# VH-VL binders against Large ribosomal subunit protein bL21 (rplU): the designs that were tried, part 22

Target 1, 133 residues: Large ribosomal subunit protein bL21 (rplU), of Prochlorococcus marinus (a2c733)
Amino acid sequence: MAEKPAAKPKAAAAKAEAKDQSDSYAIVEASGQQFWLQPNRYYDLDRLQAAVDDTVTLENVLLIKDGKNDTTVGQPYVKGASVELKVMDHRRGPKIIVYKMRPKKKTRRKNGHRQELTRVMVQSISIDGKALS
Below, E stands for the ipSAE of ESMFold2; O stands for the ipSAE of OpenDDE; V2 stands for 0.75 times the mean of E and O plus 0.25 times the DockQ between their complexes.

## First folded at step 14 (VH-VL)

Design g1b (from g1 with heavy chain S31D N52Y; framework fv_dargistotug; at its last look DockQ between E and O 0.34; V2 from the best seeds 0.00; counts 0 for: pae O 7.2 > 2)
Fold by ESMFold2, look of step 14:
Structure g1b (fold): chain C 133 residues (1-133), chain A 120 residues (1-120), chain B 106 residues (1-106)
Amino acid sequence: as target 1 above (133 residues)
Amino acid sequence: QVQLVQSGSELKKPGASVKVSCKASGYTFTDYYMNWVRQAPGQGLEWMGWIYTHTGSPDYAQGFTGRFVFSLDTSVSTAYLQISSLKAEDTAVYYCARSEWELLGYFDYWGQGTLVTVSS
Amino acid sequence: DIQLTQSPSFLSASVGDRVTITCRASQGISSYLAWYQQKPGKAPKLLIYDASTLQSGVPSRFSGSGSGTEFTLTISSLQPEDFATYYCQQANSFPTFGGGTKVEIK
């Protein structure tokens, strides 16, 4: 059985370039952010609660484009649509330095932080159980 | 310096199996993807798939989901390609090539290639 | 799968010529394209990744350009060691290679 994550995936930036109308893609919503997902392409998301090689299903699909077919737009979600992800790895992102300033104290704080990430591969995009090209 | 050293050429009959090795040195083996690329004599390059050396999790190109198996021995920094039920059409040079995690799908270092010949 | 079509498939040129090789993708691949050089009996060598970034140790006479579906490899002044076969390869999804462009002496 596929283990379902207890919490929604947190958003990670994805490159949203799908200007060629021959491409298949889906726009999904997770944790209040949108992701433009293409089949057989990997993305780095906020840490997911899933094991490597597990499948994670995203069902909040706002829009699907099926190659050269017409675009299907959700109201707000495309009913029967889903995106299957394979978990490839979990890692910490690059260390970043966060400064917090207290206005009246003129005090600088230096915090090290690394974002927890999950790399996923888009296995399929489907609507009503039928995978797109 | 980064090196990928592959096992020597193989001559096989149809129906046999072969296992090609790719020994890595000069970098942290488990931080990268290892790719396998095929080139039939006089032909172009064909990506067969990759294996993530940290987890041993493979992905195969569509035409390579059956008789082709990627594996690892991380204790000796070595990746393997096993081809079962060899066919004449499998005659090719097989390359290993590595990809960085942040630049997945780009092949910055290649093994020297292993010629596998399948003939009656 | 994303198909890459290289043009020309074969090219005859002289030392000192400016050589241009084109790669067309069947779908948009942003800037996720690499170029490789392969000499007979040798493994391919990465020349350019991310459409235009030269790999370390590659001579500056090589350059790459393009985005989306159209990409170009340029050799500004062809040298004797540049006679080889050149392949484009996309990394937008599962990798695929172009058919190759063989560059020979005229």
Scores: ipSAE 0.310, ipTM 0.736, lowest interface PAE 4.1, mean pLDDT 84
Fold by OpenDDE, look of step 14:
Structure g1b (fold): chain C 133 residues (1-133), chain A 120 residues (1-120), chain B 106 residues (1-106)
Amino acid sequence: as target 1 above (133 residues)
Amino acid sequence: QVQLVQSGSELKKPGASVKVSCKASGYTFTDYYMNWVRQAPGQGLEWMGWIYTHTGSPDYAQGFTGRFVFSLDTSVSTAYLQISSLKAEDTAVYYCARSEWELLGYFDYWGQGTLVTVSS
Amino acid sequence: DIQLTQSPSFLSASVGDRVTITCRASQGISSYLAWYQQKPGKAPKLLIYDASTLQSGVPSRFSGSGSGTEFTLTISSLQPEDFATYYCQQANSFPTFGGGTKVEIK
């Protein structure tokens, strides 16, 4: 069964370009995925179990970069680090078309999938209760 | 058709307050963000903030906290910008602009603008 | 805040000319860039979003390109109605605008 690779969500493209930024950022683990987060930026995460306008705190911070300071790498997490997120809304992601081919039966099934996402705003990245500049 | 209609021009004295209205029509008002954008005479565009019409939650840009208040009346599909303690520097055209969820941060429809003049 | 720098600030061109405006971001903004047209005494009009997606009803002579930190707006053949001020705007974070580019008749 040749799975056609799913179109990379727009959120994944934003992650790659953020690496060259001199600004503070954190790498966090959420829902079994790693995210590159910067303050005052929007991100689409997998559906969070939170209401719109709620503040969600992520504590599984793998790495923190203070724009003016050295990079802190956790083992596995940076102790005392947290990222505060504001839930902006819940949405369905773009439709991903999945083709399933059954080789012996020459049958092709086309299924559409929409991932449930939560758009968040990164409010702050903190270590030991102090927000990064 | 999507339309945003703003209130008329305002002339105010320093220290006074003004409330600009933006009435939306032609779409579901509560499904979008309403943004406010300022443009001083002969200057560029400055995003002031937005309010999520679904929840009524505002976010303000830096420099637009305190004296600037976004509010809604969903019953009449209207967004409001209130500016208190007006200063001469607040003289500008104020625009309301809609943002869709999928196009958050873009402004697809604009009001015609409201000129607020602050003079002694 | 992400700063956007437009170049040039002023551009003189003739009808039929190919016009290119550049927008540079202080940080990477992926493809989250829009272009607006504003005529004197009028509200801005959205032309392009997501760097290259043409807004409905906008003439095909307008096009956008770029990603990361460098973006361009191109008008393939300038029309009389295209003399206006153009703004870039990023939507990767809280929205910010470029300083604008005024396109004037030569």
Scores: ipSAE 0.016, ipTM 0.676, lowest interface PAE 7.2, mean pLDDT 87
ESMFold2 (binder alone), look of step 14: mean pLDDT 93; pTM 0.953

Design g2a (from g2 with heavy chain S31D; framework fv_livmoniplimab; at its last look DockQ between E and O 0.51; V2 from the best seeds 0.00; counts 0 for: pae O 8.4 > 2)
Fold by OpenDDE, look of step 14:
Structure g2a (fold): chain C 133 residues (1-133), chain A 120 residues (1-120), chain B 107 residues (1-107)
Amino acid sequence: as target 1 above (133 residues)
Amino acid sequence: QVQLVQPGAEVRKPGASVKVSCKASGYTFTDYYIDWVRQAPGQGLEWMGIIYPHSGSTDYAQKFQGRVTMTADTSTSTVYVELSSLRSEDTAVYYCARSEWELLGYFDYWGQGTLVTVSS
Amino acid sequence: DIQMTQSPSSLSASVGDRVTITCQASQGISSYLAWYQQKPGQAPKILIYDASSLQSGVPSRFSGSGSGTSFTLTISSLEPEDAATYYCQQANSFPYTFGQGTKVEIK
């Protein structure tokens, strides 16, 4: 009587699948910069034209890594890929002091700049409407 | 001095709701996040969710979605967590904890905790 | 969810001893790790943030190291007041998760 192999509890398989999904990430282009984004993490992007608590979708995804799948590289973007962001807050970055020399006038101008930033939380990364787990 | 003050113990029956307050003082209320973390008796720590009092924006752990509501009152510098459909497993000390904008997820100040007991 | 595993679950050491506690993450969390001390009947107190940064007011005998998936809390010379439960916590992603704790007792 061949002992029926004890069915590995479905919970352990689900935990293992969850482990591989945790390594999912996307590289996106926003405001001329590239960002490495992971689900359920906060990031500071250049000021988005959205209100706090709004959901913003980024479509300029350069690369997607699904923990279970191979890396997909876009040309220039991954077709059908998107990243959903929740706007958490708008803030000003640290004050950057820029010194510009005017050669003809031998005058130095000091300008202060504060970059407007938007704190976002990555809600999901998806391809063709399917969220990466 | 930074303080987070919570009320004393609460007792509820299964199926009821509980609302726990966290009064903040000693700092600019709207510049920080407040997280809620609970601890069952003799157990570890479990994160429930986060609120940003400046905007009222919230994020909850999936485990508590549909049952938890976090709110902030800027006029009183108080954050609230409400948990509905209480079960015996919800018996725990509930903590509010502060995190700085630049140091999200690091809890530098904690409330003293509120013991919520769910019993029939 | 990211699982955090501490080792050991408990230890007993003498005053002046070097104590080491380890924390393993189920996936890479970079340096986004905190260590907390909790005494009975009290809320947790942060000791270390960003894996190795000492919180203001914390004694220098506490130190943290590690990155990625493996982290260590070290007490260079154990003091009587260090008897407590210690927790690691990842701050990389939601939901934030804690280790199961390490109880440190003084002999």
Scores: ipSAE 0.012, ipTM 0.636, lowest interface PAE 8.4, mean pLDDT 88
Fold by ESMFold2, look of step 14:
Structure g2a (fold): chain C 133 residues (1-133), chain A 120 residues (1-120), chain B 107 residues (1-107)
Amino acid sequence: as target 1 above (133 residues)
Amino acid sequence: QVQLVQPGAEVRKPGASVKVSCKASGYTFTDYYIDWVRQAPGQGLEWMGIIYPHSGSTDYAQKFQGRVTMTADTSTSTVYVELSSLRSEDTAVYYCARSEWELLGYFDYWGQGTLVTVSS
Amino acid sequence: DIQMTQSPSSLSASVGDRVTITCQASQGISSYLAWYQQKPGQAPKILIYDASSLQSGVPSRFSGSGSGTSFTLTISSLEPEDAATYYCQQANSFPYTFGQGTKVEIK
């Protein structure tokens, strides 16, 4: 008797929408920087004054990409666009060593500095109240 | 040494709730995230959610939203997960796992797991 | 949700063999990828984080590579203690998701 190779199942055609499979994002301006934000992903920003679990809304949205649609580009901001963030925690970042040397004195002083950061979770990206997630 | 200690087993009937503890030691409890991950018998791993014990802030996988609650007791360095409205499909080993702030989502230490059996 | 698909689902290899396990993500996850080893009756153990960074205390025969959607775990020379199930996991976005696992057995 001969061994037969295993047959792969034939893929069935079915109507299925996997919204989480699309690459959607917004580019926002905050604290003089640009951030490429995706839904359901955390980011570390310069310390915000909001409390943990507060929602922070960013309105300076330069660009929105819906993974299935054309990109919307701001002039300079996309009108009616916003990104909602949930504050997860506040923390000092990694210690950064700042060396300070005075010329011709052969003296070196080592200063530690830690950036104050707020970790946020992107809850939604919206245009005119319609969320892209 | 870092340890996450969980009870070994729990048995419940369908429709009940279970609350599983995870006692942390060997590190600064409030500086790390704790996630809960479960594994049904003979199956892979499924993330349930996360808690930051410093503030009690939580995020849950949508599948468990409304049935799961995670809490922390900083005085005992213990995290809890409570799952309500239990079904036979909730039979699994439930793990707590730790992430440091710089490496969120990378689970460097795990409890040994609690087997929750949901049976009529 | 980001689906993680591993290949192969199982393999059998001899001590000293080079073993390669592949993980595919359903969308880009940059380098936010971990590899875990799990032996029967035990909790998973992290081997690799951030796609290619070796966890402290893990033998150097383990290595990870890849970015975007395609990732690889390599065991350069299989040892008897490496018999286990291996999982990839994305840490890009909630919910965090795992591959279905790859069982590695020694011949």
Scores: ipSAE 0.580, ipTM 0.826, lowest interface PAE 1.9, mean pLDDT 86
ESMFold2 (binder alone), look of step 14: mean pLDDT 95; pTM 0.960

Design g2b (from g2 with heavy chain I50W; framework fv_livmoniplimab; at its last look DockQ between E and O 0.15; V2 from the best seeds 0.00; counts 0 for: pae O 12.1 > 2, placed apart)
Fold by OpenDDE, look of step 14:
Structure g2b (fold): chain C 133 residues (1-133), chain A 120 residues (1-120), chain B 107 residues (1-107)
Amino acid sequence: as target 1 above (133 residues)
Amino acid sequence: QVQLVQPGAEVRKPGASVKVSCKASGYTFTSYYIDWVRQAPGQGLEWMGWIYPHSGSTDYAQKFQGRVTMTADTSTSTVYVELSSLRSEDTAVYYCARSEWELLGYFDYWGQGTLVTVSS
Amino acid sequence: DIQMTQSPSSLSASVGDRVTITCQASQGISSYLAWYQQKPGQAPKILIYDASSLQSGVPSRFSGSGSGTSFTLTISSLEPEDAATYYCQQANSFPYTFGQGTKVEIK
């Protein structure tokens, strides 16, 4: 009576799949900056024109790394690639104090700036509509 | 004062479902996220998921997907977590916790917890 | 999932001692780290957020430092009421994950 090999618990396969997902990433261009994005992670981007809980899709993907596959580099963007973001909240960044010295007037102006940011969660990275595992 | 109030202990049999409530007060209910975190006896903390009462949007930990449902009632400022197909391993204190919209993932207020015991 | 490892698992110290607890993340989490205090029979209480920001109402003897993968909670002068279990938590990625805890006892 051949002992049926104990089916590897689905949890181990799920963990292995989760581990593979953790190694996938995309480099995207947003608001003139480059961001390294991974699925299920938070990121602060420049203020997006979207409401909280909205889904935003970024199409300017410069590079995709699938944990199991080779790196795809765009020229300038990876064709068919997109990153789906969920807007979590809108926040103000830390106050940056900018000192501007006017040499001719010997006057120093102190300006405070707070960058408007949007916190997003990366829902998925996809190529041609297929989400990376 | 911000308060999150949970019910007393619940006892269920294996295979049953449990629904735990979290009544919020002292702040604008729809402006904050509510997360659920559980703690088995003598063990650490385990995150289950979040709900945004403003929209009803949810996200669950993969471990609980298919068994967990989070809902919000804005009229009563109450959030619920329902866990189905209960197992002995689900025995834990279940906490609701608030996170500020600017400080996602940081839990500044907690419920007192609800002990859910799953026993035959 | 991001694994959070605390060190030590437990410690005993005297009143007035400097206590240091470390938390290591399995991958970079930037500054998205919180520290919680939990006393027996109570819910956790947040002490620190964003790795180094002190929560309102928390005594100044508590401080947090670190970024990336290595973080530290420091109690500059231990008080009797500080006997508790302390947890680190990353808020960078889903699922949120906690350290296994550090039990602090008073001698």
Scores: ipSAE 0.000, ipTM 0.608, lowest interface PAE 12.1, mean pLDDT 87
Fold by ESMFold2, look of step 14:
Structure g2b (fold): chain C 133 residues (1-133), chain A 120 residues (1-120), chain B 107 residues (1-107)
Amino acid sequence: as target 1 above (133 residues)
Amino acid sequence: QVQLVQPGAEVRKPGASVKVSCKASGYTFTSYYIDWVRQAPGQGLEWMGWIYPHSGSTDYAQKFQGRVTMTADTSTSTVYVELSSLRSEDTAVYYCARSEWELLGYFDYWGQGTLVTVSS
Amino acid sequence: DIQMTQSPSSLSASVGDRVTITCQASQGISSYLAWYQQKPGQAPKILIYDASSLQSGVPSRFSGSGSGTSFTLTISSLEPEDAATYYCQQANSFPYTFGQGTKVEIK
C-alpha cells in the first residue's frame, strides 16, 4: 500500500507579511537547514531523539523578530534565544527513488529511501527566558 | 468507503460530563488525525482539538484546556471526546473529522454529528 | 487566534448566476485555507483545500483563489443543490478557526 505525496503540506510554511498583524518568528538552524518558525504552527524536521510529547529546545537561533521590535541577528547565534517544541510524532516520509549508476558494471541500481521525520509544534520563542508576543 | 459514525444525541445536566464516540471504518485508522469540531445551534463552527491515534498525542484549543480529554482505542478504531463541567453554552452538535497526516487541518470526512444538550 | 471574516453574510441568487464569497484573515495564512459547504442537518463537506485545490468528487463549478489574507470561493453557475451555508477555515496555525459563514439561497 503506497501513500501518494500530497500537495502543499503543512510541514514547511513560508512566512507571509501582512499590514494589519503583529508577528514574531525565529530562524533556526537544524540538520543543516534553516527553518522559519512561528508560534502555534507545526513543522516536520529531520528525526529528533525525543519521545512523543517531550519538549525539545532549539538554541541554534540565527535570527529573531519580535513583532514589537526590530530584528535581532545572531553572531552566528542569538545569545539567550531558544525555541521550545513539543514532539507530536515520528514518521517515515513518502518513499522516494534514488538512482545510483555504477559506470564499470553497466547496471542501474534503484534504492528506496524514506526520510525520517519528527513533527513538532512550536510552543514558544524566547530571549533570555522571556517569551515573545 | 470512509465512514465516521457517531451517536445521534446526548442529554446532560449542568456540571456533568459527556463522552462522545466516533467509530472509524474504511481506512487505516492510525494513519490519520481526528479532530473534534462543534457547532452551537444556529452558530458557526468551533475547533476543539485533535488526536493522532498513531501516537496517542493530543492538542486542545486553550478555551477547552482542562475540561476536554480525547482518547483513541486502536483495537476498535474509535476515538472519544470527553467534556466535563458542562454548562448551557456547551449545547452544540459535536463532529469528529479526519485529516491526512500530510494535510493536517483539512477535514476530508466528517461524522454526522452528536447533538449534546445541556439543560437544567 | 486568527480571525476569519466572510462577506457577505448571506445572499440570494438565481440558478445560473455566478456567486462569489470572500474570506479575510486577520494575519497571513499563506495558502492554508479550506472551504466547506454545509446543508441544514448535515455535516460540513470540504470543497476546496490549500486555497485552490478542488476536492475529489466536487463539481468543477466550484473554484478557490487567493493567498495571504484574502481568499475567494466562486460558484461559476449556481445550481439548486448549491443552496447551503459556506465556511472558510484557516489551517495555518492552532487553534484552527472558521469564518462565520455565508448563507446562499436560491431566488
Scores: ipSAE 0.404, ipTM 0.766, lowest interface PAE 3.3, mean pLDDT 85
ESMFold2 (binder alone), look of step 14: mean pLDDT 94; pTM 0.954

Design g2c (from g2 with light chain Y32D D50A; framework fv_livmoniplimab; at its last look DockQ between E and O 0.21; V2 from the best seeds 0.00; counts 0 for: pae O 4.9 > 2, placed apart)
Fold by OpenDDE, look of step 14:
Structure g2c (fold): chain C 133 residues (1-133), chain A 120 residues (1-120), chain B 107 residues (1-107)
Amino acid sequence: as target 1 above (133 residues)
Amino acid sequence: QVQLVQPGAEVRKPGASVKVSCKASGYTFTSYYIDWVRQAPGQGLEWMGIIYPHSGSTDYAQKFQGRVTMTADTSTSTVYVELSSLRSEDTAVYYCARSEWELLGYFDYWGQGTLVTVSS
Amino acid sequence: DIQMTQSPSSLSASVGDRVTITCQASQGISSDLAWYQQKPGQAPKILIYAASSLQSGVPSRFSGSGSGTSFTLTISSLEPEDAATYYCQQANSFPYTFGQGTKVEIK
């Protein structure tokens, strides 16, 4: 009587699926910078021209890692790849003080800069319309 | 003063649905997020989901997807959470909690909680 | 999901003692961490946000530190009213997750 292999409890499959989602990531180009993005995480990007709660799709995906699959590297972008972002908030970054010294004129100019940022939540990473698990 | 007011205890049978309200006052209702967090008796805290009353946009924890619905009524400044197909494990105190845009995920005000009991 | 592990699960201390509670995240969460106090029969109350920022109205004896994966809540001098359960919570990723709690009792 062949002992029927005990069906792995659905909870273990859910944990495995949850673990798999945590290992997926994409490297995207936005505003001239590269970002490492994972699903369901918050990121601060340069100010996006979108309203709060809008969905923004990034298509300049340089690299995709599926938790179970091999890494796909684009040349320069991964074809068919996209990252869907939800705009959560618009905020100002920390104040950066730039000190410019002109040695000959003994003039010191102190300029404060606050970068305008957009906080986004990564909703999904997709290839050819299929969301990565 | 900021207040989130929830109803008293609810009792349901297994398989039934429960809808819990959260009435907000003392602040601009559409300028904040509302999250739902539950706590089983003697247990820790579990996040269920988030709603933005301004747009009605929602995000749910995967565990509750398909069973949970969050809605907002801007005319009454009230948020609702509905949980269907109730099980004994859904017995818990359900809290609504507020967070602002700049401090997402930080709950500065809470409702007093609603005890939902699921029993045969 | 990000797992949050608190230590210890419970402690007993005297009034005036320094109390330290730690929280470990299963992955990096930057400074996206909150600390809450919960008393029996009450909703949680936020103490600290962004790992180290004291919430308005919270006594200065409470402080938070840490970044990345390791965080600490400190009560510099324990008061009788500080008897409660304390929770850490990550605010970096959905779903938000809480530590299992630390029960603080007064001797």
Scores: ipSAE 0.017, ipTM 0.709, lowest interface PAE 4.9, mean pLDDT 88
Fold by ESMFold2, look of step 14:
Structure g2c (fold): chain C 133 residues (1-133), chain A 120 residues (1-120), chain B 107 residues (1-107)
Amino acid sequence: as target 1 above (133 residues)
Amino acid sequence: QVQLVQPGAEVRKPGASVKVSCKASGYTFTSYYIDWVRQAPGQGLEWMGIIYPHSGSTDYAQKFQGRVTMTADTSTSTVYVELSSLRSEDTAVYYCARSEWELLGYFDYWGQGTLVTVSS
Amino acid sequence: DIQMTQSPSSLSASVGDRVTITCQASQGISSDLAWYQQKPGQAPKILIYAASSLQSGVPSRFSGSGSGTSFTLTISSLEPEDAATYYCQQANSFPYTFGQGTKVEIK
């Protein structure tokens, strides 16, 4: 079973208008990955160059939902959209084990790996300089 | 083995400040986050904010912004919360609590609390 | 802020009874929920994290379930030492928020 969220057109947001009281969010692209960001939540990203307490601005915004309003979809990016992040901490992630299958021997060798991470707090999601949260 | 030690009680007058300590032991101090949570007499629990002793960064609940300051001293493995411009409604037990980096917001160990009484 | 509402506010039950406490969030919090037990004059003690994961050292008669906005703490067979106030807490978004508590008494 796949864990991919389904994309919805503008009509789906209008259908849920009277019943949906959900938060704002943005989908952003960074380093070839997509992140679903909501205000006042933390996320772990690949290590950033920024110092603790720095503000980092993401501008490659693929999609924005403004509370109960309709979704704005980028082509490919939403013009004038940005997400402000505060750097909370830099740490090494949990150790993971990578197994490598050798074709002729069909054996496994244990290799360790710990990814360098930056934890960020989403402070605001904005379009045209106006925060949505 | 893990311990978070707080003073038992503090008494202050309205308008004063109070600084409550939380001394950690039995674990690597900079590997965990510390939050402050208070409980007014006979009432529920209220989150005040968090300090990240590894980085020194803080985040405060908006209700306390401008009145609260949290600090950490890694040389003594101690965190502090300071609350200024005290009012009678600040009378409460103040707890420090820790969480793991991977389980942020899940408080696995708590101090026994400091009763701060604000009265004239 | 995410409002957490517990039900019931109090209950009285006999040793051996199955006890169920519910917690509702004002918006979706995935599985980012904890349950705590607090006895008079003591600090809270975590029982359940991530909605359903049992904390080390907590008796297996405690269990948690739910996701999204609706969550349940179950005590499968109430013991005398389980008399306490129980709190849910969301760990999804700042500020972290707690339910108002459920007081469990032994008959």
Scores: ipSAE 0.580, ipTM 0.831, lowest interface PAE 1.9, mean pLDDT 86
ESMFold2 (binder alone), look of step 14: mean pLDDT 95; pTM 0.960

